Miniprotein binders against Uncharacterized protein C1840.07c. Designs and how they scored, part 36

Target 1, 306 residues: Uncharacterized protein C1840.07c, of Schizosaccharomyces pombe (o74480)
Amino acid sequence: YFNVNQLFDHEFIKVFPNFKGNVEAKIKYPTVVYAIGDIHGDFPNALDVLSAAGVVSPVFPHEWTAGNATLVQTGDVVDRGPDTRKLFRWFNDLHKQAEKHGGRVVRLLGNHEFMNAKGDWRYVHPGDKASYPEPSEENRIIDWGHSGEIGNLLLSEYNVTYKDNTTGSHFMHAGLSPEWAYREETVNELGKELLSHFMSREKIPEYLEDFWAIEGPMWYRGLAQLSEEEACEVALNVTKTLNVNRLVMGHTPQFHGIVSRCEGRILLIDTGLCSAYAGERAVLRISQNDTDSIVEAVYRGKIVKL
Below, E stands for the ipSAE of ESMFold2; O stands for the ipSAE of OpenDDE; V2 stands for 0.75 times the mean of E and O plus 0.25 times the DockQ between their complexes.

## First folded at step 20 (miniprotein)

Design t12 (from r1 with K29S E32A K35A; at its last look DockQ between E and O 0.78; V2 from the best seeds 0.85)
Fold by OpenDDE base, look of step 20:
Structure t12 (fold): chain B 306 residues (1-306), chain A 117 residues (1-117)
Amino acid sequence: as target 1 above (306 residues)
Amino acid sequence: SEDLLYLIYLIEELIFFVERAKELIKQGSYDAAEALLELVEEEVRFLKEEAEKLRKEGHEEAAKRVEEVAKKLKELIKELKELLEKGDYEEAIELLRKMLELIRKLAEEIYKLAREE
């Protein structure tokens, strides 16, 4: 377990034994941001890749090991797999652990979280339902509601977007069209309002209809599916509007691993890591110093510079 | 409409899963390919449900087209499973190619409908 932090301490002491100077070398430890895409109720695969990346311990209780780093999960924790409740609790506990070390876990909403909040359970795994005490379906309805454990987490601790100013990176589940990038500052509030309406089984207000559309923030695939030329034009516009260097998103599966488009301006991190999809298990790692970023895809047994 | 949103999403997922199944077969990952085909079957069931919603919204011709494609995909999946059981992997890959062509044509039709709404 190469804790990157341990490597820097040992070599520096050997080379200059006699340097009594208070070199407050503020060794500005690089700012590190990890990101993991769509998990879909698969705790074993999430644990495997996060532990391989040095974010968590591979040994129970799987505690935070990334120090002052940020972990971003880009949504779609629910559906297709049974471990939904375990994952939501684990990410909440990891955040509390990370905070003790100056780190954090940023938790974002995917379209599947919204669908479940609405009561559309078409992709809910039987094992997820069975994880609730009887009556299981009724208890799951309560859990995803305003007074439930998951429902309360989604309304209080989750956002649609996250902007990491240190690395100049924008994170969300699907993506922003140029039109939505212009109104990015409204996206988190609109998302929370929509989520609340879904939980209440209320009709969507007219002003939220565009939010819950194919070109909207929860569904937009243009940055993944457009041609390289067109996607780069969109990405240039969006990154300029947001004042960031890169856009990071899940939602659109890249089964061969993390995909970099437009010379690193677009990072697609949904690799279909869940067992149902049999994709690659990957974590994005961004290491930022005062001048440069190192962007890497971390797999079990290999690291690829993006 | 919200129903068109879910229909488009299902069609896009079908493309991803059929492409992935084809790749898994080419790699010799047959068990994983079979598991992914169960997801494809699920999505095809949901296509029929969305077609009925689309009909209720007044898009009768589009609903009929989705139902026709869903029916054909169900037949092709059955044939595909039989080919995999026999070890006819080249023929299985060709069948997946035909499925992709069918789904992509449907996608074009539904995208056109969504742009005209």
Scores: ipSAE 0.901, ipTM 0.952, lowest interface PAE 0.6, mean pLDDT 93
Fold by ESMFold2, look of step 20:
Structure t12 (fold): chain B 306 residues (1-306), chain A 117 residues (1-117)
Amino acid sequence: as target 1 above (306 residues)
Amino acid sequence: SEDLLYLIYLIEELIFFVERAKELIKQGSYDAAEALLELVEEEVRFLKEEAEKLRKEGHEEAAKRVEEVAKKLKELIKELKELLEKGDYEEAIELLRKMLELIRKLAEEIYKLAREE
């Protein structure tokens, strides 16, 4: 067993080859944004792909290693896997660490976070519930409410959308129809209001009904499911309305890896990375300098230009 | 509008998971396919619950159709598990194709209902 610090120099790069690519990207393209899609309670798989990309340390305590970069997590942290509380705490701690280096962790709401807040636990893994002391259901209700650790994080630190002007990229969980793109400036406030109503077990007020609908911001799948031609027409409209170059979203699983549509205007980053889906594990990387951007899918062991 | 939201979501999830299970079996990833089938079975149970909501909301024909598909899918899942246990993977793949056909037909019917609502 030799010096651990030297392992992070050269041997670390041999074991985690995408870490070298990450350094090369920073030299040529100093602004970097990473995005990770639906996690669904799978801490080991989230750690695997984020550490391979050089965003976090692969060695406990799994801390931030991305300097001043931005990491965007596009929601659906909860359900189907057991590591919910660990993941929410981990991303919160990573955000605090990133700030010390001029970076950030942007955390976005998925439809499964809203479902949990409203008490719809149909997809909650038994290990998630078991992470609470008995009475576990009562304690979980409190944790996801206005006074809870998770509930307070969701109300104070999470948004529905994130527009990154540095890379000209718009991030969210599900997607925006043209109608909702036109109203994008209202989306984060409406999402917070809906979340608070759900935590209070209140009926959805009439003015939020179209928000919480199949074509609304937490559910819309048109950019992923329409034909290439139709989806591109929507994306051209939405990118023009938002004044961005690209739209990044999870929610609609792409089990073979990150998918690019419409000449890179649509990036689908839910790869079903949780073990329950057995999908690919990938992180989106957008590298930017004054004149160009490079958009890549980062897998363990390879990087694919999108 | 919310009354069809979760039904549409369940149907789409079923399509994604059944298609993926078929792919996993073709790739020889049998343990992963079996794990995914547990999720499929769970979604079929929720589908039956959504049929009761449809009936209560006055969509009796749609509710009956959803219930019929859910019952058939439950039967097919039982057959599928037996095929996988015996290693009859080509028959399992064919059964998954039949399941997808049923689910996609239901999806078309429910999307039509959603447009009319």
Scores: ipSAE 0.857, ipTM 0.933, lowest interface PAE 0.8, mean pLDDT 90
ESMFold2 (binder alone), look of step 20: mean pLDDT 87; pTM 0.874

Design t13 (from r1 with E32A K35A E38A R45A; at its last look DockQ between E and O 0.83; V2 from the best seeds 0.86)
Fold by OpenDDE base, look of step 20:
Structure t13 (fold): chain B 306 residues (1-306), chain A 117 residues (1-117)
Amino acid sequence: as target 1 above (306 residues)
Amino acid sequence: SEDLLYLIYLIEELIFFVERAKELIKQGKYDAAEALLALVEEEVAFLKEEAEKLRKEGHEEAAKRVEEVAKKLKELIKELKELLEKGDYEEAIELLRKMLELIRKLAEEIYKLAREE
């Protein structure tokens, strides 16, 4: 069993030649956080890039290989591809495996998960529907409901936001406007309430209308689409409000690979990795030691420092 | 409104997919470009559905504009497929540029409407 961790020791020493640190200092293995963006029902491409990054085995049963690392998936696992049920089960199993090694898999909600919970299936791939026993549509409705396998996972194991305090990184699907950053502490609860209302086919309460809006937490693209000056102003405000160094999000496709804006304050990790979009397959890797972070985009066959 | 949310989302996705299709053609990835154009066709169909919702909400002028653009995009996609089949890739890229201009103009109109609500 080639411990992939041994390869990191030799390259790390080359990049920091002046590290006169006493070798006897227990090189605290850096805290590693991986993040993967929008998958859209494409298990093969998710497996390809996660295995290339050393997060999972490329060989069945595709077990967790990242030790005590954290993997964050930023939402949009459903739609456009057939492998939805397989992906949800796989990420749940990976989390259980990771926990045995002191690691974890953080699973976040995207706008597509909310749409599906609501019963808006406009982007559901025929192969996803066909993955259910007959009557397939009725069984899928049950599965995405309060009593269903996926519905229960979304309500119990998923959040809208995740703050990794060790790396000083905030993760979510779309992004936070400055106004929503001031109320970030409510976002996960509001998201869960909205999800429950959608599953029950209830009308959205007035106090949730702003949550399910174009500038709301599930849809906001300002950090991706604003000019560099304006996006950096927003990002500075939001990161200060959240007390983090960087904002990581999917939702807005970057087909050329992971995009860093504002000197690494914004990381856009939706690369359109699914076969339907024919984007780049990338995983974000943040390696944190006691003083510094190394932020990298991991592709099959190349690593790019961000 | 929730209907404006989905309409804006569809318009933004159309921009992303048309831009990507143009890039894929430039890279010689024609099969991937054709697959992506199928997604563009799907999104254009959804634009018509969202236009009908927008009409029911009382935005008749905006709904009509979305329908007009969706109809024109459907025609342009047909022409685009014909160009790709012939191997007229330069003309295909120009047609995609024209599609982008049309979609961006619609986006500006819909963003204005959303700000006035």
Scores: ipSAE 0.901, ipTM 0.952, lowest interface PAE 0.6, mean pLDDT 93
Fold by ESMFold2, look of step 20:
Structure t13 (fold): chain B 306 residues (1-306), chain A 117 residues (1-117)
Amino acid sequence: as target 1 above (306 residues)
Amino acid sequence: SEDLLYLIYLIEELIFFVERAKELIKQGKYDAAEALLALVEEEVAFLKEEAEKLRKEGHEEAAKRVEEVAKKLKELIKELKELLEKGDYEEAIELLRKMLELIRKLAEEIYKLAREE
């Protein structure tokens, strides 16, 4: 047992109250998982909400402050904003820091990462391209390829889904239909194969066509867009198939904050936090002990139970 | 096909962006609304590209419909920019509602095409 005030001086706690609250919650709930949705190239806004949640320091160099917790980032780091390279490097560094404390940063693929890997740059911000030395477009092609800094990270450190058995939570970018939930064990390998084909500018092989389709894992929006009744029917099926309590996804923006559907079985965490969307900035927090869990949306200076 | 995938995504993005722009204008957040509308204009330009792909796949009627909607949206965006420059925000909100009706009708037509395939 330890005294939070001896870890953080009183002046620090006045300015950043979520750091103290996080330590106190950890004592009662030893397992904590954070999740952040679509960032779309906006480092300042990602920093703002992650520091407000107590996951990273609000003071340079913006280091990991979440101890042995897990942070899940559910994809769409790239496009619409300029800070792509900075964000990929930052999350990689945060993972290395987290490991030193027994924590980790789980990084998941969004559909925009696949689009960039395949050379579809329709949504790339000019500042992203300008972050490369000239010839910037050619250097960016290399960076997103098999041996590039970003490309290698995507192939070696990223998955499509993450199942957290401790909290009973399943995380991904878009969503799983019942059909894809039945095949969930194949999804991460299929995603890696598709990513590699895209980086090589190869035609999508026939066995991956349904993966890269409107109802496939990188695009499916049924859990977010179907009526409450219909979405809940899908979620009950999918959670039972996956043997989890809840499904956490980004991809479908919820501009007013994190949305819970189907009595907490569906958690929509893309809040449009990048400045291009001007949505709310939020981080999901799941706190777990042996008998109970608390699921919360963490905003700057405000925590809402979901 | 992959072309219907990106067309559906574009249409849904347009709905999200236009709905959000309308909300931002109602809240007096005009600079944010204008930034989002720049994305809307870019997405409308992509609609024309997707219509060409539909035509190549033999969906001439759908391609023409997407082109008609893209052209109308481009005209409405021009009117919208004029209204925003003049500070006619109530009229801008009504124009955004008209844009949403047009986009949602297109969405229904394209979802029907996708379901048939």
Scores: ipSAE 0.843, ipTM 0.925, lowest interface PAE 0.8, mean pLDDT 91
ESMFold2 (binder alone), look of step 20: mean pLDDT 87; pTM 0.872

Design t14 (from r1 with D31Q E32K; at its last look DockQ between E and O 0.78; V2 from the best seeds 0.85)
Fold by OpenDDE base, look of step 20:
Structure t14 (fold): chain B 306 residues (1-306), chain A 117 residues (1-117)
Amino acid sequence: as target 1 above (306 residues)
Amino acid sequence: SEDLLYLIYLIEELIFFVERAKELIKQGKYQKAEKLLELVEEEVRFLKEEAEKLRKEGHEEAAKRVEEVAKKLKELIKELKELLEKGDYEEAIELLRKMLELIRKLAEEIYKLAREE
């Protein structure tokens, strides 16, 4: 799949050879943001859909191919599948590759990353544990701790929320209630504090209890589960508070593919892409020019405008 | 409580997986449905563990209810696997409907409990 952005450079030069004008027409290449939801330790399916979307090469070593685009992964990389360490390393390497091209990989925390940091391994796949040298369990504990490879990545390179101002899009794993939307500016710091407490096996402070609750930023499903009327009311409030056009989240599985609610104000991108869930493999693509945005669900073999 | 959080999460996951399994069977994707049922079995095992935590927190009635539902779901999953092996897909879909009804009723009870905290 030829990245459409490469085609425009060659043909335009041929048609108007004599245009001596200051073609400082900065052909503002559209800003492109990709987003992928819950992966759950499934590298093959993540690779399949990201390569189909033109974000990475389908050929080893699966290098970044999206130029100056942003890729957002909304959390839940761990659990249910074996490829956890491979995925964390791959996303870190992809970010370094993307930066060389003016792009980036934004990595967000899901509830499963927090659970694992806490030492709740109820969903850890046997293959994930087996990926560590013996003693495997002890080495995994170290890896998810403050001194570990994954633990250090989570504390240094991961956030709970990301706001893309160019596309007017807010990204996170679960969602924000109206109450948490007013506190959005604190969410990343509170998330980091909570993560650190979990890694230290410390009792969480009282002021973090509401963060780690069913209506909290890591668990809230209201935007996915409320009626269309109620969800749209919440989404209108939240988007106004955040000064964004749309809310993008995973966490709540949409096995038929990416779901748009409230005329594109809510985008649910957890499609159960993991082989355990047998959902659809999808990537969200937002293309922004100076006036308009095109929002699409990219599947292998089809693109659906949302 | 943190235990209620995980319990609610398990219940919601069960709803998603049972609904998806039902849909997969309707689509003739039986192998995928069977694989998804492994997740359902896992979540049902965790319900029992969360029920014991609820009991320790003093929610004896709720804990008992969760245990009862978990036990019934385990029985229904066994029956479901037998139906799938026989190719009785219509009966399998009906059984999944019954499972959903049980889970949703439990969800309502647990949501009520959570609102009272």
Scores: ipSAE 0.898, ipTM 0.950, lowest interface PAE 0.6, mean pLDDT 93
Fold by ESMFold2, look of step 20:
Structure t14 (fold): chain B 306 residues (1-306), chain A 117 residues (1-117)
Amino acid sequence: as target 1 above (306 residues)
Amino acid sequence: SEDLLYLIYLIEELIFFVERAKELIKQGKYQKAEKLLELVEEEVRFLKEEAEKLRKEGHEEAAKRVEEVAKKLKELIKELKELLEKGDYEEAIELLRKMLELIRKLAEEIYKLAREE
């Protein structure tokens, strides 16, 4: 539906200035990966920043406009805001659209998705529950289970981690300690097993207890919270183990925008974009060719090189 | 173990939300700060629930400490709401600083407990 000549229209670019920058960067850097962090049920704010970045149309039906690029969403779509079902459906539809252009939407699990699957609804917004017909709680239980729309998406389309070999970038919700980086090849299978146990209301088996722990893949905050020196030591270890240039994660909010640590090896992309947190709205953009990469934080009306 | 997982998460969330609320008040964004304080109040309620899990796992002293901090935070939130209604924003900022000191001290105690287990 969109083509390159249409995207260079002068009037269109005046309304969506970051969109023209995306097209020009893609010509020089044929591989582009976008990443968006924790959304927490806020469709309007996710739309605002993704449309500002040129990933989706700002006008209904808010279709994919990023061609063959990849969008990575790093989890925590659910909780605190009301638009959970709309967001899961939207990202699924965007993935279908992206595939028609050779692109994709990579969807990753956050700890809040696991909590919802296990029946821990402490953070569920009333508007989320109300989006289901009565009996709303029973229907939500079904939706998040093995036979539900959301539950099936989580089991079939979601992973804990994504390694993008073209950009040399590793994406996940929380983070990997060196121990878990050594075992990274097991993380997606273990996550799927844990998710299935949670949907069945089963007790966490012993072999998954370290996975679902403060130092495990769904919770680890060391790359965000350790001192710069200590975090960089971890990141040097983890990037070497994974054979990547950078680690991209949400989970630990950075209310003023995307944070880069350890000379770009650590990218913290949870900016608290949902209205409940009142944080900045940002999308990570990685533009890549055979020799160079450009790593940027995209805000409404501003692009910052990281 | 899992019984400390959610407690640590709650404590860290409290630090994030209280620091952000203080920042919002300094910026004159009072309505946003008030909405964020609803999340703080929710997390304090969960903090009390996690203390009971600590007690069941045999950590009576830690459970009592968490309950005492949760009770004090609840009192401070009530004071904070009154200050915000009156427009006493400098006093509200000081109260948030006091809340952060309490939460950070609790965090140190709970991190120590987690390392020992």
Scores: ipSAE 0.855, ipTM 0.933, lowest interface PAE 0.8, mean pLDDT 91
ESMFold2 (binder alone), look of step 20: mean pLDDT 86; pTM 0.874

Design t15 (from r5 with E32A K35A; at its last look DockQ between E and O 0.85; V2 from the best seeds 0.87)
Fold by ESMFold2, look of step 20:
Structure t15 (fold): chain B 306 residues (1-306), chain A 117 residues (1-117)
Amino acid sequence: as target 1 above (306 residues)
Amino acid sequence: SEDLLYLIYLIEELIFFVERAKELIKQGKYDAAEALLELVEEEVRFLKEEAEKLRKKGDEEAAKRVEEVAKKLKELIKELKELLEKGDYEEAIELLRKMLELIRKLAEEIYKLAREE
């Protein structure tokens, strides 16, 4: 679902007056940011929607096709589905490919990554464990620790939040209360400290207890679950504090697709994409020029303006 | 506390999954609803485990309440599976509504407990 009329503006037509055809003059937005929410170990569904959005090739080996765009993955790659290792490696490879074109893949931590790092494997799919040679459990412990492939990626390449200044957009897994928005500059370092403590099986130090709490950055659902009016009050506060136009988050599932609240200040992008939830498959797309944004939900065969 | 964190998370996940299962049945997507109910059943098992943690911590009254709800939900899931096998979908939808009422009441009780901490 593409509407060419949304790409043209009056200035393009004015500059090229000989354009008298049935379509408006083409315009473009040079900055594009994509975001994908909770994946939960489902490589086929992540591939389906990312290829439909033009971010990756539908043909093996499913390489980067988004040029200098940014892809943000907002966490919860692990659990419920089997393809954990494939997904972490895939996104790491996509980032390296994107860098060759001036693009990037920003990878963010979800609460399920923290749970796996601390040894809480209640949601781990048997196929995830089986992806390791025997002794598979011991090898997975190593992989998620300080010296493992996944553990090192999480410590070196992942953050809790990402602020994209060109689009005025703030991305994270769960959400920030006003109190945590005030402290946003500390969130990424505190998250890294907590992750390291969890990998070492250490008790949560007192100064991190509020971080790892229902109102903390990895769990907060107020922007998704409060009434429209209450959530908008929070979002107005948080966007002003962070100096951004919009807040993008996963974590709270929206099974029918990407949801916009508070005149676009809140974008909920966890659509229950993994097959276990039977939710819609969607990717957020933000197209930006010097003065305007187009914010869209991209589905298989359909694009919806948000 | 961290114990209430996971309990609240489980309760909210149960709400999401039971609501979704109800929607899927209304849409005629019965195989998807049945698969999702396996997740619901697993979350109820975790709810029982969180009740045990509350008991070991000394929160006996809260533990008994959570355990009581978990046992009732297990009974309702058994009944729900039978209804789905028989194709009694309107009855299944009503049973899911009853489950949601039970879960939401528990949620209010646990949110209140969390605020008092």
Scores: ipSAE 0.856, ipTM 0.930, lowest interface PAE 0.8, mean pLDDT 90
Fold by OpenDDE base, look of step 20:
Structure t15 (fold): chain B 306 residues (1-306), chain A 117 residues (1-117)
Amino acid sequence: as target 1 above (306 residues)
Amino acid sequence: SEDLLYLIYLIEELIFFVERAKELIKQGKYDAAEALLELVEEEVRFLKEEAEKLRKKGDEEAAKRVEEVAKKLKELIKELKELLEKGDYEEAIELLRKMLELIRKLAEEIYKLAREE
């Protein structure tokens, strides 16, 4: 387990043993941001790749090992797999652990979290339902509601977007069209309102209809599906509007691994890592110093520079 | 409409899963391909449910078209499973190609409908 932090301490001490100077070498440790895409209720595969990336321990209780780094999970933790409750609890516990080390876990909403909050359980794995005490379905309804453990987490600890100013990176589940990029500052509030309406089984207000649409923030695939020329035009517009260098998103499967488009302006990190899809298990790693960023896809057994 | 949203999503998921199944077969990962075909079958069931919602809203033409495609996909999936069981992997890949063509044609029709709303 190459703790990158341990490598820097040992080599520096060997080369200058006698340097008594208070070199407050503010060894500005590089800012590190990790990101993981769609998990879909698969704890083993999430653990495998996060441990391979040095974010968590591979040994129980799988504690935070990334120091002051940020981990971003871009949504779609629920559906297709059984480990939903375990994953939500684990990410919440990891955040608390990370904070003790100056780090954090940023948790974002996917379209599947919204669907489940609405009561659309078409993709819920039987093992997820069975993880609740009887009556299991009724207890799951409560858990995803305003008073439930998961429902409360979604309303209090989750957002739709995250902008990391240090790395100049914007994170969300699906993506922003140019029109929504101009309204980015409203997206988190609108998302929370929509989520609350879904949990209450209320009709969506007219002003939220565009939010819950195919070109809306929870569903937009233009950055993944448009031609390279058209996607780059959109990405240039959006990154300029947001004042960021890159857009990071899941939602659109890239089964061969993390995809970089437009010379790194678009990063697609949904690799279908869950067992149902049999995709590649990957974590994005961005290492930022004062002048440069290194963007890498981390797999078990290989690292690819993007 | 919200119904068109889910319909488009299902169609796009079908494209991803059929393409992935084809790739898995080419890689010799047959068990993984079979597991993915179960997801494809699930999406095809949901297509029928969305078609019924469209019908209830008065879009009989679109509903009928989605149902026709869903029915044909169900038949092709059955044939595909039989080919995989026999080890006829080249023919299985060709069948997946035909499924993709059918789904993409439906996608074009539904995208056109969505732009006209």
Scores: ipSAE 0.900, ipTM 0.951, lowest interface PAE 0.6, mean pLDDT 93
ESMFold2 (binder alone), look of step 20: mean pLDDT 85; pTM 0.853
ESMFold2, look of step 21: ipSAE 0.855; ipTM 0.932
ESMFold2 (binder alone), look of step 21: mean pLDDT 85; pTM 0.847
OpenDDE base, look of step 21: ipSAE 0.897; ipTM 0.950

